# Designs tried in a protein design chat: VHH binders against LysM domain-containing GPI-anchored protein 3 (LYM3). Part 27

Target 1, 370 residues: LysM domain-containing GPI-anchored protein 3 (LYM3), of Arabidopsis thaliana (Mouse-ear cress) (q6npn4)
Amino acid sequence: KSTIEPCSSKDTCNSLLGYTLYTDLKVTEVASLFQVDPVSMLLSNSIDISYPDVENHVLPAKLFLKIPITCSCVDGIRKSLSTHYKTRTSDTLGSIADSVYGGLVSPEQIQVANSETDLSVLDVGTKLVIPLPCACFNGTDESLPALYLSYVVRGIDTMAGIAKRFSTSVTDLTNVNAMGAPDINPGDILAVPLLACSSNFPKYATDYGLIIPNGSYALTAGHCVQCSCVLGSRSMYCEPASISVSCSSMRCRNSNFMLGNITSQQSSSGCKLTTCSYNGFASGTILTTLSMSLQPRCPGPQQLAPLIAPPDNVPKELMYLPSPSPSPSPEFDDIAGGGSSIAAVPAASPGGATVSSSNSIPGNPANGPG
Key: E = the ipSAE of ESMFold2; O = the ipSAE of OpenDDE; V2 = 0.75 times the mean of E and O plus 0.25 times the DockQ between their complexes.

## First folded at step 15 (VHH; framework vhh_6fv0_2)

Design r2 (from q4 with G105P; at its last look DockQ between E and O 0.52; V2 from the best seeds 0.00; counts 0 for: pae E 3.9 > 2)
Fold by OpenDDE, look of step 15:
Structure r2 (fold): chain B 370 residues (1-370), chain A 121 residues (1-121)
Amino acid sequence: as target 1 above (370 residues)
Amino acid sequence: QVQLQESGGGLVQPGGSLRLSCAASGFTFSSYAMYWVRQAPEKGLEWVSTISWSGGDTYYDDSVKGRFTVSRDNAKNTLYLQMNSLKPEDAAQYYCAKPRTYWSPDWLDVRGQGTQVTVSS
């Protein structure tokens, strides 16, 4: 059962906000609301950043987005305080909390976070700290890598529906949120574990501990490298980012392989696989590793979550459906071919010898004095 | 609609005891952890105690640890706070709260009208 998440001031993690647009907004406007990188936000939602002028694309009202945020520890409590909102005409604390931020924060929380400011009269242009919910839970769910999405429960939501939407279980949701039963109320904020892949980067890499939820993309190495989870696997795959302009070398040392290149050669002895993999970012340099392996069979092409065009409308189906988590690849039912029980003859147990060897060595007392 | 009603507050001398109650309705009480919070004059909302949905786990602010005991009766949809060895610093409006989040005590905007606790010789 989950307890209150303890934290220290030094501990941060990546987290996600579930956010539904209250109105049509440009990508940059949405990103600005949360003070996040618009490209990162798009990639978190598997939106193709190569689309022309994608930053100025208007996202439709009621679109659900996963917003990547940094989760901090403030006075022993997990929350984000990095978001600021500049008030507009006709804004109230209520409208800001309920509409602009979709119930992720309450008017009272805004007031408390801005206690030094007289909010009795909300002037236009006032900069407000917006506390936002987040959870880390050590980046794991049931001992597997996970990122947590803070989800505001709506009146139409059910625990089963939420579980299905985010490819988890009612039991998991109930346990993560330390609930006695899967009964939820509108306005509740659930921590939703998203299955993820984790990096194996060295500790000295600046992007050590990178975790990406399944179906999402992330940028690293100063926007030079794009990473995602391989479908059906917990492995992370990285390649040069489509927007990369000025990046350090992405070549594997002493090879002609570039980051993300995979070659396979089938032979009678198996499949020789050569991979140039991303190994983190350190001291302004992209680290790469060339690996060679022999596998019984050549793997098929690595499958990643498909990138989608920036949406112009909210498909009716998506209003209710989480971004299609890649359907688990059909378990190939290994047709257990009935291999004939060839009666292997009981090879004789040769009596291997007892060798006793004794040796005693006594080592010495040394005294030293002063 | 979620409703919480606190009671049991009053005037007590230093070293005295009070037992607060909170009647809950409008939600499945037994499914949620519950919180006690307090607000003293000119101070912000302060976390006091948390109890798990089953009552098996309890948490306390350091300022009240060893003096206060939180409990619940899920059959009666009632939350309790036994306050012993009360100090002047404990004087505040006390609220029971249904959390919006379990893992963070900051999202406790769902609370009752409160009950006043005054500690005065």
Scores: ipSAE 0.682, ipTM 0.871, lowest interface PAE 0.7, mean pLDDT 87
Fold by ESMFold2, look of step 15:
Structure r2 (fold): chain B 370 residues (1-370), chain A 121 residues (1-121)
Amino acid sequence: as target 1 above (370 residues)
Amino acid sequence: QVQLQESGGGLVQPGGSLRLSCAASGFTFSSYAMYWVRQAPEKGLEWVSTISWSGGDTYYDDSVKGRFTVSRDNAKNTLYLQMNSLKPEDAAQYYCAKPRTYWSPDWLDVRGQGTQVTVSS
């Protein structure tokens, strides 16, 4: 494990950027800032993608999103990524860094990345390289798989508050960030370990190494397969994606079982459990594995992360969930009160969220249309 | 208010030595990895060296490895760069930097005013 050590040219990894919208933006506009797939971005935040024309939905200012990214080794020294931004009327390096990109980059970093361009004057339509943080490390101190979120420290934040919000510890945060003490400054970027489900695909699969944060979703096999990391057990569950229209077969061989099917049969000998599981994507083929087991008792229902409707607003009292430190902004003080939990915290939202029913699998409506 | 002040630059002959210092204030210096970067005329900013919060791990660009040594004194909030066997291509404005990220030199946010190193024949 190395946070400062050199990397090899074959080092790649998945990571997340913590992004707060500076204004109302369409899903496609947010995705364009980071050159990421819009529907994958929505699923990383447990936002239901089955809505018509969801990519044109307008997301509200102050919404916090986890942006899925892939990091690569650069110069044999570091894992890094970048995107491109085309300047708009009244843009400055400061407004691009602090507002448009939510503090994920600094004006100095933009200057350095664009040293061959005269940035004294920013004409409309100037293309800038925007370097972005990339946090990838070897799991947590407990050796559990982890995916790392690059989190921009706010003036209200404390190390304990961040640890609580993301279900980790001050010790893990300190160790992951190679810090001598748990002291943070606003505007710093902290790597936050999120527990995750790792795949067990064969090495020849193009999505070998798929990793999904606990309580989240990902698309793979093009847009054909949707996988989730089941709450509590951290088991990966995959089913046909709701938006795909043309995909290779998702049937487990020598069976009538489709990918994602789970059945149980109780008998005097125990519970016969049959599953059709996703095993990676190779050469245009969706690989499946039929598994049959006998258990003493049939398993109870599993919890999938609830999907939420694409949000139209973020309640002011719930925009910032960590306990406030003293802050001059009244808006930060509003997180202490009661109210509805919305997209920034999917749990405890009133109605509309998908909750696994008495059966232990997602309902047939998600699989019914084909 | 984060402040970094570099010193110790000057004019030297090829093969000579200089020691740069960086005085830090306005943040908990011992919590952060620290960086040296440099900029020659009409060139971009170039990473030179990194040192971990404790000083236990050091890293160098290949062009300076074996010639430069980074160190720190956390009790004095001071970062150092010992530069030996200086070459004309080392001539640049040298800056110390506090990162915005704790794990990578590429996310620099704050640097000092710099100190000029000039190497002449």
Scores: ipSAE 0.244, ipTM 0.638, lowest interface PAE 3.9, mean pLDDT 77
ESMFold2 (binder alone), look of step 15: mean pLDDT 83; pTM 0.836

Design r3 (from q4 with D109Q; at its last look DockQ between E and O 0.32; V2 from the best seeds 0.00; counts 0 for: pae O 4.3 > 2)
Fold by ESMFold2, look of step 15:
Structure r3 (fold): chain B 370 residues (1-370), chain A 121 residues (1-121)
Amino acid sequence: as target 1 above (370 residues)
Amino acid sequence: QVQLQESGGGLVQPGGSLRLSCAASGFTFSSYAMYWVRQAPEKGLEWVSTISWSGGDTYYDDSVKGRFTVSRDNAKNTLYLQMNSLKPEDAAQYYCAKPRTYWSGDWLQVRGQGTQVTVSS
């Protein structure tokens, strides 16, 4: 239950916040709101980080992002998440809660978290503690790992629509949220279970408990290792990251295999599969494991989710680079503009739901009298 | 619009009893766990009690366990708190709350004006 629970500082879990930008924001500005690594945030959303100066890219208003967070034990008592926000001109508790943080917090929760500060006059530059949802349910079995997304219900949402959008079921949503009925209200926060790949790193690894949503990416080991959850599977695949940083050895012991190398050899007794796998980050060292297995047939290539260009607008699809201006242009990985193999188009949006009739509400405005 | 209206507070002597009510509207009351919280002067909100959506599970802060009983009537959209053996430390403004998540005590969405409980010898 959400009340006081004993825990320890090792007792953490990874989670996601579903965040919708209220205005155009730089990648670093969004990351700063949640005190998260900007490049890890981009990779959680399958956004290609190889573009020049990607951390200063301006993301468009209304873009939806999954923000990777870690829920930690606070004071040996409970798992919690908090961040800090410095107030700006024209901020109110309402605008901070509903716009800046996309409804992930309420004005009442900000008041409670800042009870030692006089909030009746909200001066510019006031530092506020912002409590954020921390969804770490253990309701799935170990053979079907899940990562939980804290999702703010919109006015157009239905339980079935949310389940479809995140590739889960109404039954799973109802069970995870301990709901008596599948009724939702705008502004509610649901825990949404996402299929994920879990790690088996040793408990002393600093990235112990790494878990990645299916079709997504994560950086670990000081930006040295990039891991992905293979499409449609429970298999985590890790390789050296594309970012140039100084890293310890990524070679599997007593072999010529580098992290991420997979070789297969078909024989009369089956396929011999040799893999150099990531085994966590400890004491500045990238741990690797060389493993061999025998299976009936050799597998095909790993199917990783494609990375997309940093978005400029919403809804944004993969875009080809525009023609260069007369000034020297930065170079990107080229993507062919014509001859695409398959264009997937989302079908059916849930838009036919009936809403309440319009009428006057006497006396009180929508924002209330205070 | 979510509306919560508390009532039933008042002045009582130590050892006395009060029964608080919370009338709820603007949401599907029977789908949510409901909370009682209280606020004493110069303090933040404190959790008092929680009841599951069906009323089948109840939870209490240790300071009120055995003295307070939470209940609900889903047909009338009403939450109750029976408060027995009241102590001076129970004096506070009492609020009912709807959570922003279906089963979380830390995620208040809306509270009413509250109802004052005063315990004086």
Scores: ipSAE 0.196, ipTM 0.607, lowest interface PAE 3.9, mean pLDDT 77
Fold by OpenDDE, look of step 15:
Structure r3 (fold): chain B 370 residues (1-370), chain A 121 residues (1-121)
Amino acid sequence: as target 1 above (370 residues)
Amino acid sequence: QVQLQESGGGLVQPGGSLRLSCAASGFTFSSYAMYWVRQAPEKGLEWVSTISWSGGDTYYDDSVKGRFTVSRDNAKNTLYLQMNSLKPEDAAQYYCAKPRTYWSGDWLQVRGQGTQVTVSS
């Protein structure tokens, strides 16, 4: 049985907002609404940040986005209060809540959060605190790493549909939200656990406790390092960010390996694996660790979630479908195909060419001084 | 349509007790955590207590902890708040609320008309 999450004033976590665009918006405009880094927002949605002028790309209406936010504790309750909205012409508390923020906040919540401001007349340019929902649950779901997405229930939604969309179960959703039954109403906000990988960084690292949901990317180390979950694994893989500028050394000490480099060598005794891994960010320095291991078989290439181009259109099918969590790679059942003994014809011995070349380069000398 | 109806408020002396009730309809009551909130004159809405769907877990604001007890009867679709050792500071309009979220305290959207609690010598 899930309990209400207790929190303390010092306890924060990473969380996600499920947000559907109400209109066509630039990437920077969407990011501005939530006061988040636009690059981080894109990576949370596996959008390729190397795309030219991606910050000015217009995202289509009805696109569903995962917005990364920091979840805080306010009066013992999990909330985000870091978001501010500057009112525009014709804005009402209702339009702000229902349209601009897609039902993530109520007009009443906005009013309460801004109780010191006379909201009877919304003047253009008024700065409003926008309280947003979030959950932490110690970064776990059923003892596994998880990030929680706040999802606004729509009239067309079912608990089963939501569960399927986010690769969880009705039971899990029901339990996480401390519900006695999987009954939902439009306008409800669900905490949706997303399977994730967690870092093993040292406690003294500034990015200690980094958790990334499956299928997403995150930036760390001052945007110098990009991390993601390895597909089919709970392991985190990090590499130099594509946008990295003026970063500290990413080389593994006493080696020629760079962050993210993996080499494998098959031998008679097994597969020798050498990996230069990211080990957190501390005191302005990227920490790296060189590891060597012997495995029975050489692993295939690490597979990450594919980065996608910034979307121009929302396919009708995707309006209803969660961003495809990368389907677990089909377990290739090793069909032990029967070794038909095709008789390898003895390829011929071609010959011995000798080439001799000599060159003598000379021994220059001794000078001895005192 | 979701409906909440609070009752049981009244005038009580300091140190006295009241029991509030909230009748719920228009939704599956047993599926949701429920909240008590209050609003004193010239003050904003404040959280008082939360109870889980099953009633197994209860939470209280520090100001009422040890004095107030929240409970529920899911068969009757009714929420209760037992208030003991009432203080003048407890005087407020009390509301039961259905949350949008169980864990974030989003309890402002759906509430009843409230019941008035007055604490006076």
Scores: ipSAE 0.028, ipTM 0.445, lowest interface PAE 4.3, mean pLDDT 83
ESMFold2 (binder alone), look of step 15: mean pLDDT 82; pTM 0.833

Design r4 (from q4 with T101V; at its last look DockQ between E and O 0.46; V2 from the best seeds 0.00; counts 0 for: pae E 4.2 > 2)
Fold by ESMFold2, look of step 15:
Structure r4 (fold): chain B 370 residues (1-370), chain A 121 residues (1-121)
Amino acid sequence: as target 1 above (370 residues)
Amino acid sequence: QVQLQESGGGLVQPGGSLRLSCAASGFTFSSYAMYWVRQAPEKGLEWVSTISWSGGDTYYDDSVKGRFTVSRDNAKNTLYLQMNSLKPEDAAQYYCAKPRVYWSGDWLDVRGQGTQVTVSS
């Protein structure tokens, strides 16, 4: 890869921001900072949205979330994102950058992005452009589908620790980031390749290019379709969304198959699979494809990525590590332990505070793309 | 703790040449791509050039391509910008910069005090 991600005007792509909450915030408040759909944000973190009033759930300070974003080409040479922030009482450029946005932007970057506004004295209610990093690298890593996470380096991070946390390698991190050596500084931002499921929707679909990190979900087609990316898969599995919405037909044409149906039939010549798959959203219509294939053996039941209850507390692995970002660091204690509660993130001792288990910890995918 | 010190600016005639230097300390210089940016009076910061950590890849804004050459000496922790065929529109305060975002050239973190380039005509 290169230091500058080349692009052309009109290109867009999907990416993730690694965000650490600086204080307790509602789901809607976090989503508002990034102008993203709150239920899509929850699903990107494998958080179960079936809980009542989940959008008003209060997420704890120091929680790490993957924020799904769309990046555009700027100046023909880079992928970038801008969002807007209206200043509040006691805000400074430093507190906005280091705390509110979790170190995903610097005060100098905010000043540069707002050069026509005098920011030497920051009035309440000032509307600021907040430039945010993003990397897409054509949605691939080593010729496999990938979704890139912008990760703010913490003071205690090592390249090996980050690689383990996100199920990648020091070599791949170094190459993706065009680094001369695997040396990192706190507050730097790394592009972290996450394994992902890609789509093959036609270019005219409004969700063309949909990509989902392994171990997580996405919501598309106006909240009508929910797609899952199971660990180790390159292809997403889509079914009608679990939330109530008004939706067009999800039946595959000329069949009784509904979106997400998979039927298998074992015979002496192999397994005949019939599937009704999601093929994108266009002109208000949910597109479907009925397909048949012959495999040597019938697969087991369709697997789905595990879901996590909306978190009330920071997982043990983050609780015991200080934050390198401008956000408050996790509280330290002497609890010994290893990382298995979140994919690439070390966990504290299993006997620690509330909720300590693998694959049940919000904010990180279990040993997968995130 | 990161320190960047630019030097080599001055007054030149149109068509003249200058060589800027940037001394770096407080970080592993050889691990980072480095940037030259400039700012004319009462204008925004403008990207000029990027060089990869090894010096193997160089990139230039279209306005300076073919006239400016970026280079580095990792043993001396020094970044250079050779500026030839200078034009009045090149007059600016020039800064070297260390990126905060390794893969994106526009998320500048730290820059030096700058060195002034003035082109008389």
Scores: ipSAE 0.230, ipTM 0.624, lowest interface PAE 4.2, mean pLDDT 79
Fold by OpenDDE, look of step 15:
Structure r4 (fold): chain B 370 residues (1-370), chain A 121 residues (1-121)
Amino acid sequence: as target 1 above (370 residues)
Amino acid sequence: QVQLQESGGGLVQPGGSLRLSCAASGFTFSSYAMYWVRQAPEKGLEWVSTISWSGGDTYYDDSVKGRFTVSRDNAKNTLYLQMNSLKPEDAAQYYCAKPRVYWSGDWLDVRGQGTQVTVSS
């Protein structure tokens, strides 16, 4: 089948599903629908996981969530086949597709994915493969790190509205989806690029290539380390996870610095910055790197996306609120300092010497044996 | 509402030709890549061809490559499939499809009623 994103069978990536809850569901129930880690799901949505019993928190109907999934390649087409659904009383393929999975899948796709099972009678407890859309696009958008969210278009949606919601442009959305015009129909599924930060972890790290969308958090190193993008930067910042129980040492070698610690000292020569940073996870060990730098000015505190309390209701405003776009970095008004016209003295034309060197080295005739 | 209406099917002898048409309405036709798919009796849905929104790019299943040509007229909201050198194995119900997933040809559940192509001596 033709696609604008060809793939090979071994190529996987992280991707996101845009999912709107059809009913009130516990965090664990939502996670179970997609067979994802509930904590990872919460962090993907910048929900604070330090809340007691957060996994049993009831999320309200109509809440929009970003669901982190692994995108695979099946027969040259990007899709996820890792999700299974156990049928319940009164389920139909239509209700499963349209309500339970919010239009991310069609009844026909479910039928095709389960072709070996007689679905003419949907018995309670039947395990169904649920094919889900996903995109990778090599983890980039316009040469910048990006994760792609599969977004089901609703009747109230406009391309401009979607672009605004996810801090992209109509042009970008149109191009990414290879559309001739920014016209969308309800039920369509758009690939929405989310700007992200990428890790610089070594290739031997198990979390090599970690990409986190702006405004989201991710767990790594067996849930011992929590990472996010620094606001206004493309840099990734990692710190000990709040739920960490039994983790390897997070101390920077030969120092008293712990993972995530940053100290700054202003001096006459500039700002001395010392940072203990996360450098990946390998062989069950958290890797850390101590770095020292001299900067002209001490940076302010690193700003991360705020963690929010688990929502009990969908504020009318949040139904439309884009994930807080990183506040535009204050345009430092370049005070156009009056560049004094220092008269550039005409640097003299040094005479480019013609060095001629000819050397002819003769190609030896290697005699092919008889 | 999205509507697709296929036409041009019929009975043809092996080696013959048919031209299928698909009239599209209820959406901005020129915005979408469009697909042809077919379903033979007791077989699953098979991809036949894809054409980009502009018509600049075309793709074909290997079984029809060199014999079938997809084209479109965006001004008329019409998709075409020229089928030459038809074989008995080409006999199927042919559908034009609008993709639900823009970047993938796997979500082609938005289709018309189809048009029947029969290839018989």
Scores: ipSAE 0.852, ipTM 0.939, lowest interface PAE 0.5, mean pLDDT 89
ESMFold2 (binder alone), look of step 15: mean pLDDT 82; pTM 0.830

